# Designs tried in a protein design chat: VHH binders against (2R)-3-sulfolactate dehydrogenase (NADP(+)) (comC). Part 4

Target 1, 333 residues: (2R)-3-sulfolactate dehydrogenase (NADP(+)) (comC), of Chromohalobacter israelensis (q1qwn5)
Amino acid sequence: MSRMISLREAETLAVAALEAVGVPRWEAEVTARALIDAERDGLASHGLSRLPFYLAQARSGKVVADAQARVEVAGSVIRVDARHGLAFPAIARGVERAIPLARELGLVAVAIGGSHHFGVAGAPVERLAREGLVAMAFSNAPSAMAPWGGKRPLYGTNPIAFATPRRGTDPLVIDLSLSKVARGKVMLAKKAGEPIPEGWALDIEGRPTTDPDAAIAGSMVPAGDAKGASLALMVELLTAGLTGSHFGFQASSFFEPEGEAPSVGHLMLAFDPAHFSDGYLEHIEALFQAMLEQEGVRLPGTRRHALRRERGESLELPEAVVDELRAYAVSRV

## First folded at step 4 (VHH)

Design a29 (from c29 with Y58S; framework vhh_8ghr_2)
Fold by ESMFold2-Fast, scan of step 4:
Structure a29 (fold): chain B 333 residues (1-333), chain A 123 residues (1-123)
Amino acid sequence: as target 1 above (333 residues)
Amino acid sequence: EVQLVESGGGLVQPGGSLRLSCAASGFTISDYYSIGWVRRAPGKGEELVARIYPSSGSTSYADSVKGRFTISADISKNTAYLQMNSLRVEDTAVYYCARYYDFWSGEYAFDYWGQGTLVTVSS
């Protein structure tokens, strides 16, 4: 069963629930809007269904509900300490500092440590692209993938995202997990009581498995095998490594209400194309036009932008999620 | 509580200038919020005229006003302004100050509105 709810009503409910567990107003609004944006884009697994887990972790102290992110600028590097709060406020602080600095310097890095679930990796890079900047983002996460040739998971599925502005239309957005299939597909199969295809995951002994439970206990297969495993390692080092945060095998679950803070890391890069060449936006359209001349070709992000427009100003949410958020909203810390 | 209070509207002749102010209370305009000016003319729909993101200084304008209107913000006063130059009869409308929150897509949605201020451009 699902319910239709306006964007404004969804935000009001989500903010009330976050405030009830001690999240301050601005941090609550930033978090709510990130999750609502995921819903608008058809990415429900990163949307409001995540909020009950964040709320439970804030209530237990696993997430420091009232954390204020600290920002320090050192040359071209914007250092953000999330202080074991939710990631979205820390990301927002970093993005806002990056925009003017990238325009001044031509290239900046945002290094975020002591953080939480990054959410939709494409979201902050799309935001930077709408400001005229080319952007990349990287995040690590609790362990899900093993080193190539190994069987013990040490790295998350470690997303990489990229976006570029385009003339007169939506940015191109690339948003990919480094597992062969998204871990969420395995979780959906588990909920449905269905097997997964062979090749998606390994069991705890490093053997291919079609059992979702064995897959969840084991590891996800990297996209492109050894190549994807090397990319996941690079992301681990660029994120947790550069920020002094927890590696995947040191990070606690985003889904368990109690325990130590996950303390994961993120990296974003923002490029001002005007510092690199003249006419960047016109120049890149030659490539996009050549691609789109082939029938069946769609640019990355196209379906996401189309879904957002089709869904308009309302969301369809599971009744259970709405009920749980309402229960939180009426409680007091 | 969040409030936006507009001032500066009135009667002005074609070619004249007017400056609107939007005083914010209950939140700080530099905290991940943009401020926009939306107008509604008699017999027309709503039009987003100008938007500013005070924390970055980023601005955008409707084609109908580009080059004539300038939006600005004074973070220390928690106030946004719309400087309207070379006014036309077609600019006659009720002007609303609105708080936008940035969705992560970079799209804006209105969440709080002021009471509106009438601007009449007439000879």
Scores: ipSAE 0.015, ipTM 0.368, lowest interface PAE 5.9, mean pLDDT 87

Design a30 (from c29 with S55E Y58D; framework vhh_8ghr_2)
Fold by ESMFold2-Fast, scan of step 4:
Structure a30 (fold): chain B 333 residues (1-333), chain A 123 residues (1-123)
Amino acid sequence: as target 1 above (333 residues)
Amino acid sequence: EVQLVESGGGLVQPGGSLRLSCAASGFTISDYYSIGWVRRAPGKGEELVARIYPESGDTSYADSVKGRFTISADISKNTAYLQMNSLRVEDTAVYYCARYYDFWSGEYAFDYWGQGTLVTVSS
């Protein structure tokens, strides 16, 4: 069924599995903590369920397991080369350099190329927000969406994330993909033998479809239709474009163990509000108070923060995930 | 200790309505640990009738109940509901509240089940 596992046990297991495929200790720890944090936040599709795919790709060489990200600073731009390794170490190095530089300059960009799955896009912007910085993050991904009016997928669902610090409480965190619904919901419908709602996806000929198999072969519909498609294109250019990385149609799957490196791109922006105006934290609370005066309104990120606190020192994980990670850990020689 | 407790079942006339409740304890209902309603009638297999992702608000329904049943959840009360309208004799079954989780690949599993609540639609 499922089992309860402590955070310490989960991290030990994940690190052991990563080290078994050649990931060095620090990179393994950073990756494990990112995936465990996703589980704690209730975002299982970006959590430890991803780890077996990363492990398989590291074992095959599709992910360069022992890659160490390289950082170069040019003015307000922090360039990070992930070197076809896992994304989380590259993100961590970029964030580390961004914090003091944003405080000095007021605005800094972290441009990460040659990378992998970005994970929970809200996580690095929340980290920056806890340091007093307003932040945005963007990533591209293997193809899932077509140009508006087209039928061949060229862009990923291309997440956008945003976070702002708040006075005396958790940061506000926005974390959204640009497809109308997550691709995982289509996969669930396929498993259940159920149709999907019209408007979620297009078939291979660009026609609306309610058949999950046709949807998986075709493309995902953008949130807000043409507007979402334009946002996805913008993200593609800000990420793969600015970093010289693979566009979605050039990127290999995050789920297939073999092939060339995905080599996708990410962009993060960090703003020090003190450089823009005085009293930012106090000023924004007027907006949040006005919003919360309306019954039924919740601020983005609230449930994620609550779930993380509730889970505390333990996780409830599917037994299949735990068993697969244990198998990798014991493959170590 | 994870526990799911169903209530609201009973005898109802064809065309009538019932509201089933599923009170969860030992965990918080979320998109990760979500709730589905599964029914089993004598001589029939299990049928997943409704699912909810309470944080996103997304729902899905079996074709047999679409337009008649509505699933909802109140995260603050840690409770999921199934509103059943225009009930038919063929809706007679034991209804189970079940916790499930899914993977990015579309895999899913039900790991905890309530005891079930009987719904009988008969004149």
Scores: ipSAE 0.000, ipTM 0.115, lowest interface PAE 17.7, mean pLDDT 86

Design a32 (from c29 with Y53D; framework vhh_8ghr_2)
Fold by ESMFold2-Fast, scan of step 4:
Structure a32 (fold): chain B 333 residues (1-333), chain A 123 residues (1-123)
Amino acid sequence: as target 1 above (333 residues)
Amino acid sequence: EVQLVESGGGLVQPGGSLRLSCAASGFTISDYYSIGWVRRAPGKGEELVARIDPSSGYTSYADSVKGRFTISADISKNTAYLQMNSLRVEDTAVYYCARYYDFWSGEYAFDYWGQGTLVTVSS
């Protein structure tokens, strides 16, 4: 069952629930806004349905609820230590430091270690693009994909995101997982009691499977096979590797309430196009115009921007999620 | 193998109604796919007017058609529908049924399209 709730009510509820488990006000607000923005963009699997898992992990100490991210700047590299807290405050600290530094230096990297679920990878790069910066983001995650030719999962579906500002309109946003299909589609098939298409996943023995349960126990097939597997490895090295964080096979689940911190890594790159050439915004419109002259072509991010406008000031959330958040919000220890 | 076949288009007067059907073959609509209706009219470009995820019941509509159009699906018939009410001259377009790929992964467009069906709203 679902229920309608205003954006203001959803934010108030999410912040109250986070504060109840020890998350400070600013960190709670940043986290709530990120999850609500995911709902508005039609990305419910990365929205408020995630919050009960974060709350349970904060309550157990798996997430350090009161962590405040530490930021150190070393030349063009902004190092952020999330300190085993939630990722969203660490991302926000990195982005706020990246904007002026990228304008000064032309290119900066934000390296975030000791972190948690990155959420919607397109969100921080869109934020940077709205400030006039071209941006990329990368994150690793608990294991879901095996090395090409292997059968034991070692790295996550390892998202890559990209955004660029555009003259007079919304940024172009690319936000992709490196598995052939989103893992959530396998979960939906399991819920429905239906098989998955061949080619989506492998079982624990490395054999193709159409059984969602065998797929969840095994591994996701990379997009583009060996090519996608190599991209996932590159993301693993750019994120967990560069930040000294846990690789996918070392990272604990984002969904289990107890255990060690996931301690995953993220990397963001911000480019100020004015440092590279004159007239970047005008120049790139020639490519977009040529693309849109072809029937059936849509620019990446168009759906996200349209859904955000459509949803206005209300969200439709599962009743169970709203009820669980209310229970946390009134919790008194 | 995968096919989407539209039907139900035609000529209708302003204020009238039409129901478009999209019959799917080669896949099951209750599986992992959303179905969308996209229209194209000379001078307007292309517009996604409605989308449904039959497995979850989730629907969305363009602002231009909210309150007038209703998208639905009949899983037993493997068919999606677009009920169009209070039709306006500006609704005149070729309407395409399309299978909507996972919008939060790398593909933000439709992966299979029907042939299109013409809807003309005129006195």
Scores: ipSAE 0.000, ipTM 0.121, lowest interface PAE 17.2, mean pLDDT 86

Design a33 (from c29 with Y58E; framework vhh_8ghr_2)
Fold by ESMFold2-Fast, scan of step 4:
Structure a33 (fold): chain B 333 residues (1-333), chain A 123 residues (1-123)
Amino acid sequence: as target 1 above (333 residues)
Amino acid sequence: EVQLVESGGGLVQPGGSLRLSCAASGFTISDYYSIGWVRRAPGKGEELVARIYPSSGETSYADSVKGRFTISADISKNTAYLQMNSLRVEDTAVYYCARYYDFWSGEYAFDYWGQGTLVTVSS
């Protein structure tokens, strides 16, 4: 069962629920908007369906609800300590600092440690691209994938995202999980009581499964087999490794209400193309035009941009999610 | 220096028309940086009345103004317009031109606002 709700009503409800568990106004607004933007982009597995889990973890203290991210700049590296709070405020602080520094230095890195679920990896890189910067983002997550040849999961599906500005139109956005499909789709299927397609995941014995619970207990299949597994390892080292955060096998679940903080890591890179060459925006259009001359080709991110505009002022949300958020909003501390 | 400057507001009778203009400087109006018109009446909250993505030609309107208001943009002049027809007393508000940025600021958060222009619809 689903319910139509305006974007304003959804944001008001999400902010109220977050404030009820001790998240301050600005952090609550940033988090709510990130989840609502995921819904608008058709990425429901990273949207408001995640919020009840964040709320439960804030209530238990697994997420430090009132954490204020700490930002320190060391040359071209912006170090952000999320302090075991929600990731979205820490990401926003890092992005804010990265924009002027990338324009000054030509290239900056944002290294975020002690963090939580990164959400839609394409979102912060799209933000940087709308400011004229080419951007990449990486995150690790609780264990979901095994080393190639193994069966015990050690690292997350470890997303990679990329975005570039374009002259006069929406940024190109690449946003991919290194598993064959995003793990969030398995989480959505579990919450809805629905099976997953074959080929998405392996059970604990390394056998294909369509049962979301068996998939969660086992491992996600890497995109491109050994190649995807190697990319996931690279992301693990760039994120948890560089920030001193928990590796996937050390990180607690984003979905369990109690326990120690996940304490995962993220890395973002922002490039000012003007520091690398003249005429970047014009130059890249030659590639895009050559691609689009072939019938059936669409640039990465175009479906997401189109869906966002189509959905406009309203969202269709599961009734259970709306009811759960309303229950939290009433129980203010 | 990003700046948005509105013009074209004023007093008009019910059923009349006005055309608001929004001149942008410090950036180029595009699908990348689109324009929305937001109004605020005394004692009421803000309402997004219209938005345009000029490169794609896509537009959206609030139900309260759909069929009466038309948003457009002239890229050569870096200016957006709001053509308001069949004006009603309830359209009385300060109208703001705002740069629309879709990531995290979403539908609700504009990153730059003009100073606003007053539209009064009365007999």
Scores: ipSAE 0.000, ipTM 0.183, lowest interface PAE 11.9, mean pLDDT 85

Design a34 (from c29 with Y33S Y58S; framework vhh_8ghr_2)
Fold by ESMFold2-Fast, scan of step 4:
Structure a34 (fold): chain B 333 residues (1-333), chain A 123 residues (1-123)
Amino acid sequence: as target 1 above (333 residues)
Amino acid sequence: EVQLVESGGGLVQPGGSLRLSCAASGFTISDYSSIGWVRRAPGKGEELVARIYPSSGSTSYADSVKGRFTISADISKNTAYLQMNSLRVEDTAVYYCARYYDFWSGEYAFDYWGQGTLVTVSS
């Protein structure tokens, strides 16, 4: 069952629910808007359906609700300590420092440690792209994929995102997980009581499964098999490795209300194209034009931009999610 | 209640200087991502001329004003400033102070605006 709700009502409700569990106003607003933008972009598995889990973890202390991210700049590296709070405020602080520094230096890295679920990895890189910067983002997550040839999950589905500004139009946005399918699709199937297709996941014995619960307990199949497994390892090292954060097998679940903080890591790179060459925006349009001359070709991010405009000022949300957020909004911690 | 109040606009001769002030109330300027100055000249669209990240002091400028305008913030007074030097007739516009809070979608870049202050550069 679904309910239509305005963007304003959704944001007001999400912010009230976050404030009720001790999240300060700015952190609550940043988090709410990230989840609402995921809904607008058609990425419901990373949207407001995540919020009840974040709220439960804030209530238990697994998420430090009142954490304020600490930012330290060392040359081209912006270090952000999320302090076991929600990831979105830490990402926002890192992005804000990256914009002017990338314009000055040509290239900066944002290294975020002690963090939480990164959400839609395409969102912060799109934000950087709208400021004229080429951007990449990487995140690790609680264990979901095994080393190639193994059956014990050690690292997450470890998303990679990329965005570039374009002349006179929306940024190109690439946003992909390194599993054959996004783990969020398995979570949605579990919530809906639906089976998953064979080939998406393995059970705890390394056998193919169509049961979402067996899949969650086992491992996700990497995109491109051994190639995706190697990319996931690379992302694990660039994120948890570089920030001193928990590797996937050390990180607690984003969905369990209690336990130690997940303490995962993120890395973002921001490039000012003007430091690399003259006429970058004009130059890349030659590639996009050549691509679009072929019928059936779509640039990455086109569907996201179209859905955002199409959905306008309203969202369709599961009634259970709306009801749970309302219950939190009145509870106060 | 969040409010931004601009002051310091007026008539000035070419080559002159003005300092615009933006007094914030209902929030602390160091708590949000940036404060910007946006201008709208007659018959033209909006132009972001300067932005400051008050917590870090980092600044950015439009190419049209770079070297002539300086943005600053006084956290103790909860106020942002735009120092405008070597003013040109092309700088004639209504200048708005704006809080840049929502930066996920790009469409909602500035969530609170002042009423605007008119700057006229003419002899």
Scores: ipSAE 0.014, ipTM 0.265, lowest interface PAE 7.7, mean pLDDT 86

Design a48 (from c29 with A109G F110M; framework vhh_8ghr_2)
Fold by ESMFold2-Fast, scan of step 4:
Structure a48 (fold): chain B 333 residues (1-333), chain A 123 residues (1-123)
Amino acid sequence: as target 1 above (333 residues)
Amino acid sequence: EVQLVESGGGLVQPGGSLRLSCAASGFTISDYYSIGWVRRAPGKGEELVARIYPSSGYTSYADSVKGRFTISADISKNTAYLQMNSLRVEDTAVYYCARYYDFWSGEYGMDYWGQGTLVTVSS
């Protein structure tokens, strides 16, 4: 069963629940807004349904609820230590510092370590694009994919995101998981008691499987097979590798309330196109025009922007999620 | 205290021009916020007509005003502007200046807005 709730009520509720487990006001607001934006963009698996898991981990100490991200700058590299807190405040601090530095230097990297679930990877790059910057983002996650030819998962599905500003309209946003199919689809098949298509996942022995339980115990198949596996490895090295954070096989679950901090890593790159050439915004519209001349072609991010506008000022949330958030909001810890 | 104060509204004939100002206090507009102009016409809903990220100069406009309105910001004065040209009777509305603290979202994430300034386009 689901319940309609206004954006303002959802944010107020989420912030109250986060504050109840010790998250300070600004960090709570940033986290709530990130999850609400995921709901508005039609990405409910990364939205407010995640919040009960974050709250449980904050209550147990697996997430350091009152962590204040630390930022230091070394040339073109902005180093952010999330300090085992929630990822969204650390991402926000990195983005804040990246904007003026990218305009000064032409290119900056934001390296975030000791972090948590990155959420919708397209979201922070869209934010940078609205500031006139071309951006990329990468994150690792607890293990879900095996090395190509292997059977033991070592890497997460390791998203890659990209965004570019466009003249007078919404940014183009690309947001890619490196598994052939989102892991959430396997979970849905399990709940429904239905098999999954062959090619989505491998069992614990590295064999193709149509059994959701065997798939969850095993590994997800990379998009493009060996090519996607190589990209996942590159992302693992760019994120956990560069930041000194936990690799996927060292990271604890984002869904289990207890245990050590996941301590995953993220990397963002911000490019000021004015440092690379003149007339970037005008120039790229020639490519977009050529693409849109073909029937059936839509630019990446178009559906996300349309859903956000269509949704207006309300969300449909599972009743269980609303009730759990209300229970947290009333508590004091 | 964060506040936004609009000015520059008034009566203008069709085809005329007006420049609205939004003076910000309690924060710096070159911080990572965007500033938008939202209008509400009698008997109609709210419409975001223009937005600027003052730190980058990036701007966006509603289709209804593209080519006629220009949003800008003067960081040294901590003020955003809306230059309105080729005004039409249907541009008659109360215009609000709004601050968006939107790391992720478009229109949601609005934190503060001003008290509004009336623009009337009639002969």
Scores: ipSAE 0.016, ipTM 0.343, lowest interface PAE 6.4, mean pLDDT 87

Design b12 (from s05 with Y103W; framework vhh_7mjh_2)
Fold by ESMFold2-Fast, scan of step 4:
Structure b12 (fold): chain B 333 residues (1-333), chain A 122 residues (1-122)
Amino acid sequence: as target 1 above (333 residues)
Amino acid sequence: EVQLVESGGGLVQPGGSLRLSCAASGFTFSDYYMSWVRQAPGKGLEWIGRIYTSGSTSYNPSLKSLVTISRDNSKNTLYLQMNSLRAEDTATYYCARTEYVEWGDTYEFDYWGQGTTVTVSS
C-alpha cells in the first residue's frame, strides 16, 4: 500500500532518520532533499527507498556518518574528498565551489573521491544548468558490466549526465545508464516468470542468455555493445581513475549494510558558455525548434520537469518505506 | 505504486474482435508514452505499438492492419482494439509505460502490467 505525505513531513522524517544514525544536520538536509527530489522527478528507485540502505550502512560504519567533505582548489580543478561519507554533501560542496569558478575561468572540473552512491546523475548537472552553466557528470559504481569480449563484471553501469540551460524554460537534461536495458527490467521478467530478449545480458560463462536468473548472476550488456563498453571504460577512468577511488570490481555494494566503504568516484565538468561564444542560448534554440518540428519528439528531461510540477508539495510513498524511516527517526527522539 | 492493470482478454472465435484496456494509476498518465506488447506461448516478446503523449501512434508494420491503439487521459486508460483475429494472435498482452532512451536511440519499458490472455480458437 502507499500513502500521501507532504514534502515538509517527508524531509523532516528523512532528516530525523539520518540524524539518528549520526549524520550532522546540514549533511542530513542535503541528502534528504536529493532523495525527495528523485521522488518528485518520478525516479523512485533513486529516492527515499534508498534511504534505509544508507541508514544501515551509516549504523555499521560502512558509511562514515559524520564525515564532512574536504575541498581543495588547484587552478581549474576542484578536488573533493567525500571521506567515505554520503555522496550528496560532497556533490553539494563541489557544485557550490564550481559555480563562481566556472564563471571566472570558463571551464572547471569537480573531482570527487572516496564517495558513495551518486544518486540521480541528472540532478547536479541540472543544478549547474539553472545557474547558466553547461554541465556533464560521470560516476562509477560497483561491478555490473564486463569488458567487451569478457565475462567477469568489472565496471558499474556508469552513468553519464548532461544538462544545458535554455532560454526562458527548463534546462535540457540527459541522464543515462550505460547498460543496454535497466537491470530492473531483468528483475521484472524474473518476477513474471518470463524470459528476457537475447542481447540484454550474459550468463556467468559470458554467453548470451534469455534466463533472468542467469542474467542476474552474470553481467549486463552495454548500450551499443562494444561502443557502450568503451564508454563505460572511459567513465571508469574519468571517475575512479582520476580520483584514486575504487574501481567497480573493488567497490562494495550500495545495498549491503556491512563491509568496507564503496569508495567510488565522480567527475563533473561545468562550462560557462559565455567564455566559448556569444549568444549560446539563442543559438541552441534553432536545434531544439528543428527537433520539436517532428511529430513525437520530446526533448530530454521534459518528463521529469513535468512530474516535479505535477507532484507539487506532496509525495506518494510505500507504507513500508515510511514505516522504516519512522522506526529510525524515533530511535533517537 | 505505479500500477498497470490489463483487462478484456478471453476466448474469441477466429475473425472476431476484442478491445483490451489498461488502467493506469500511481503516475500522471498524460505525461507518458504507452505501449502494447504481446507474447505467444513459447515465443519471445513482440512489440505491437506505442502511443505518444500527443495521441499519435506508431505500430509494428506486421500488425498495423489488425490493431488500433488509443488512450483516454481523463480515465487514465490505454486501449488496444483488435479486429480480424487469427489463431496466431493467441498470446498474453501487456501494457507498458514507455520511456525514450536518448543515447540508445530506443524506447524502453519501465513498468509492465500483469498481462491479459487472448485465446483465438473455435
Scores: ipSAE 0.000, ipTM 0.140, lowest interface PAE 18.0, mean pLDDT 86

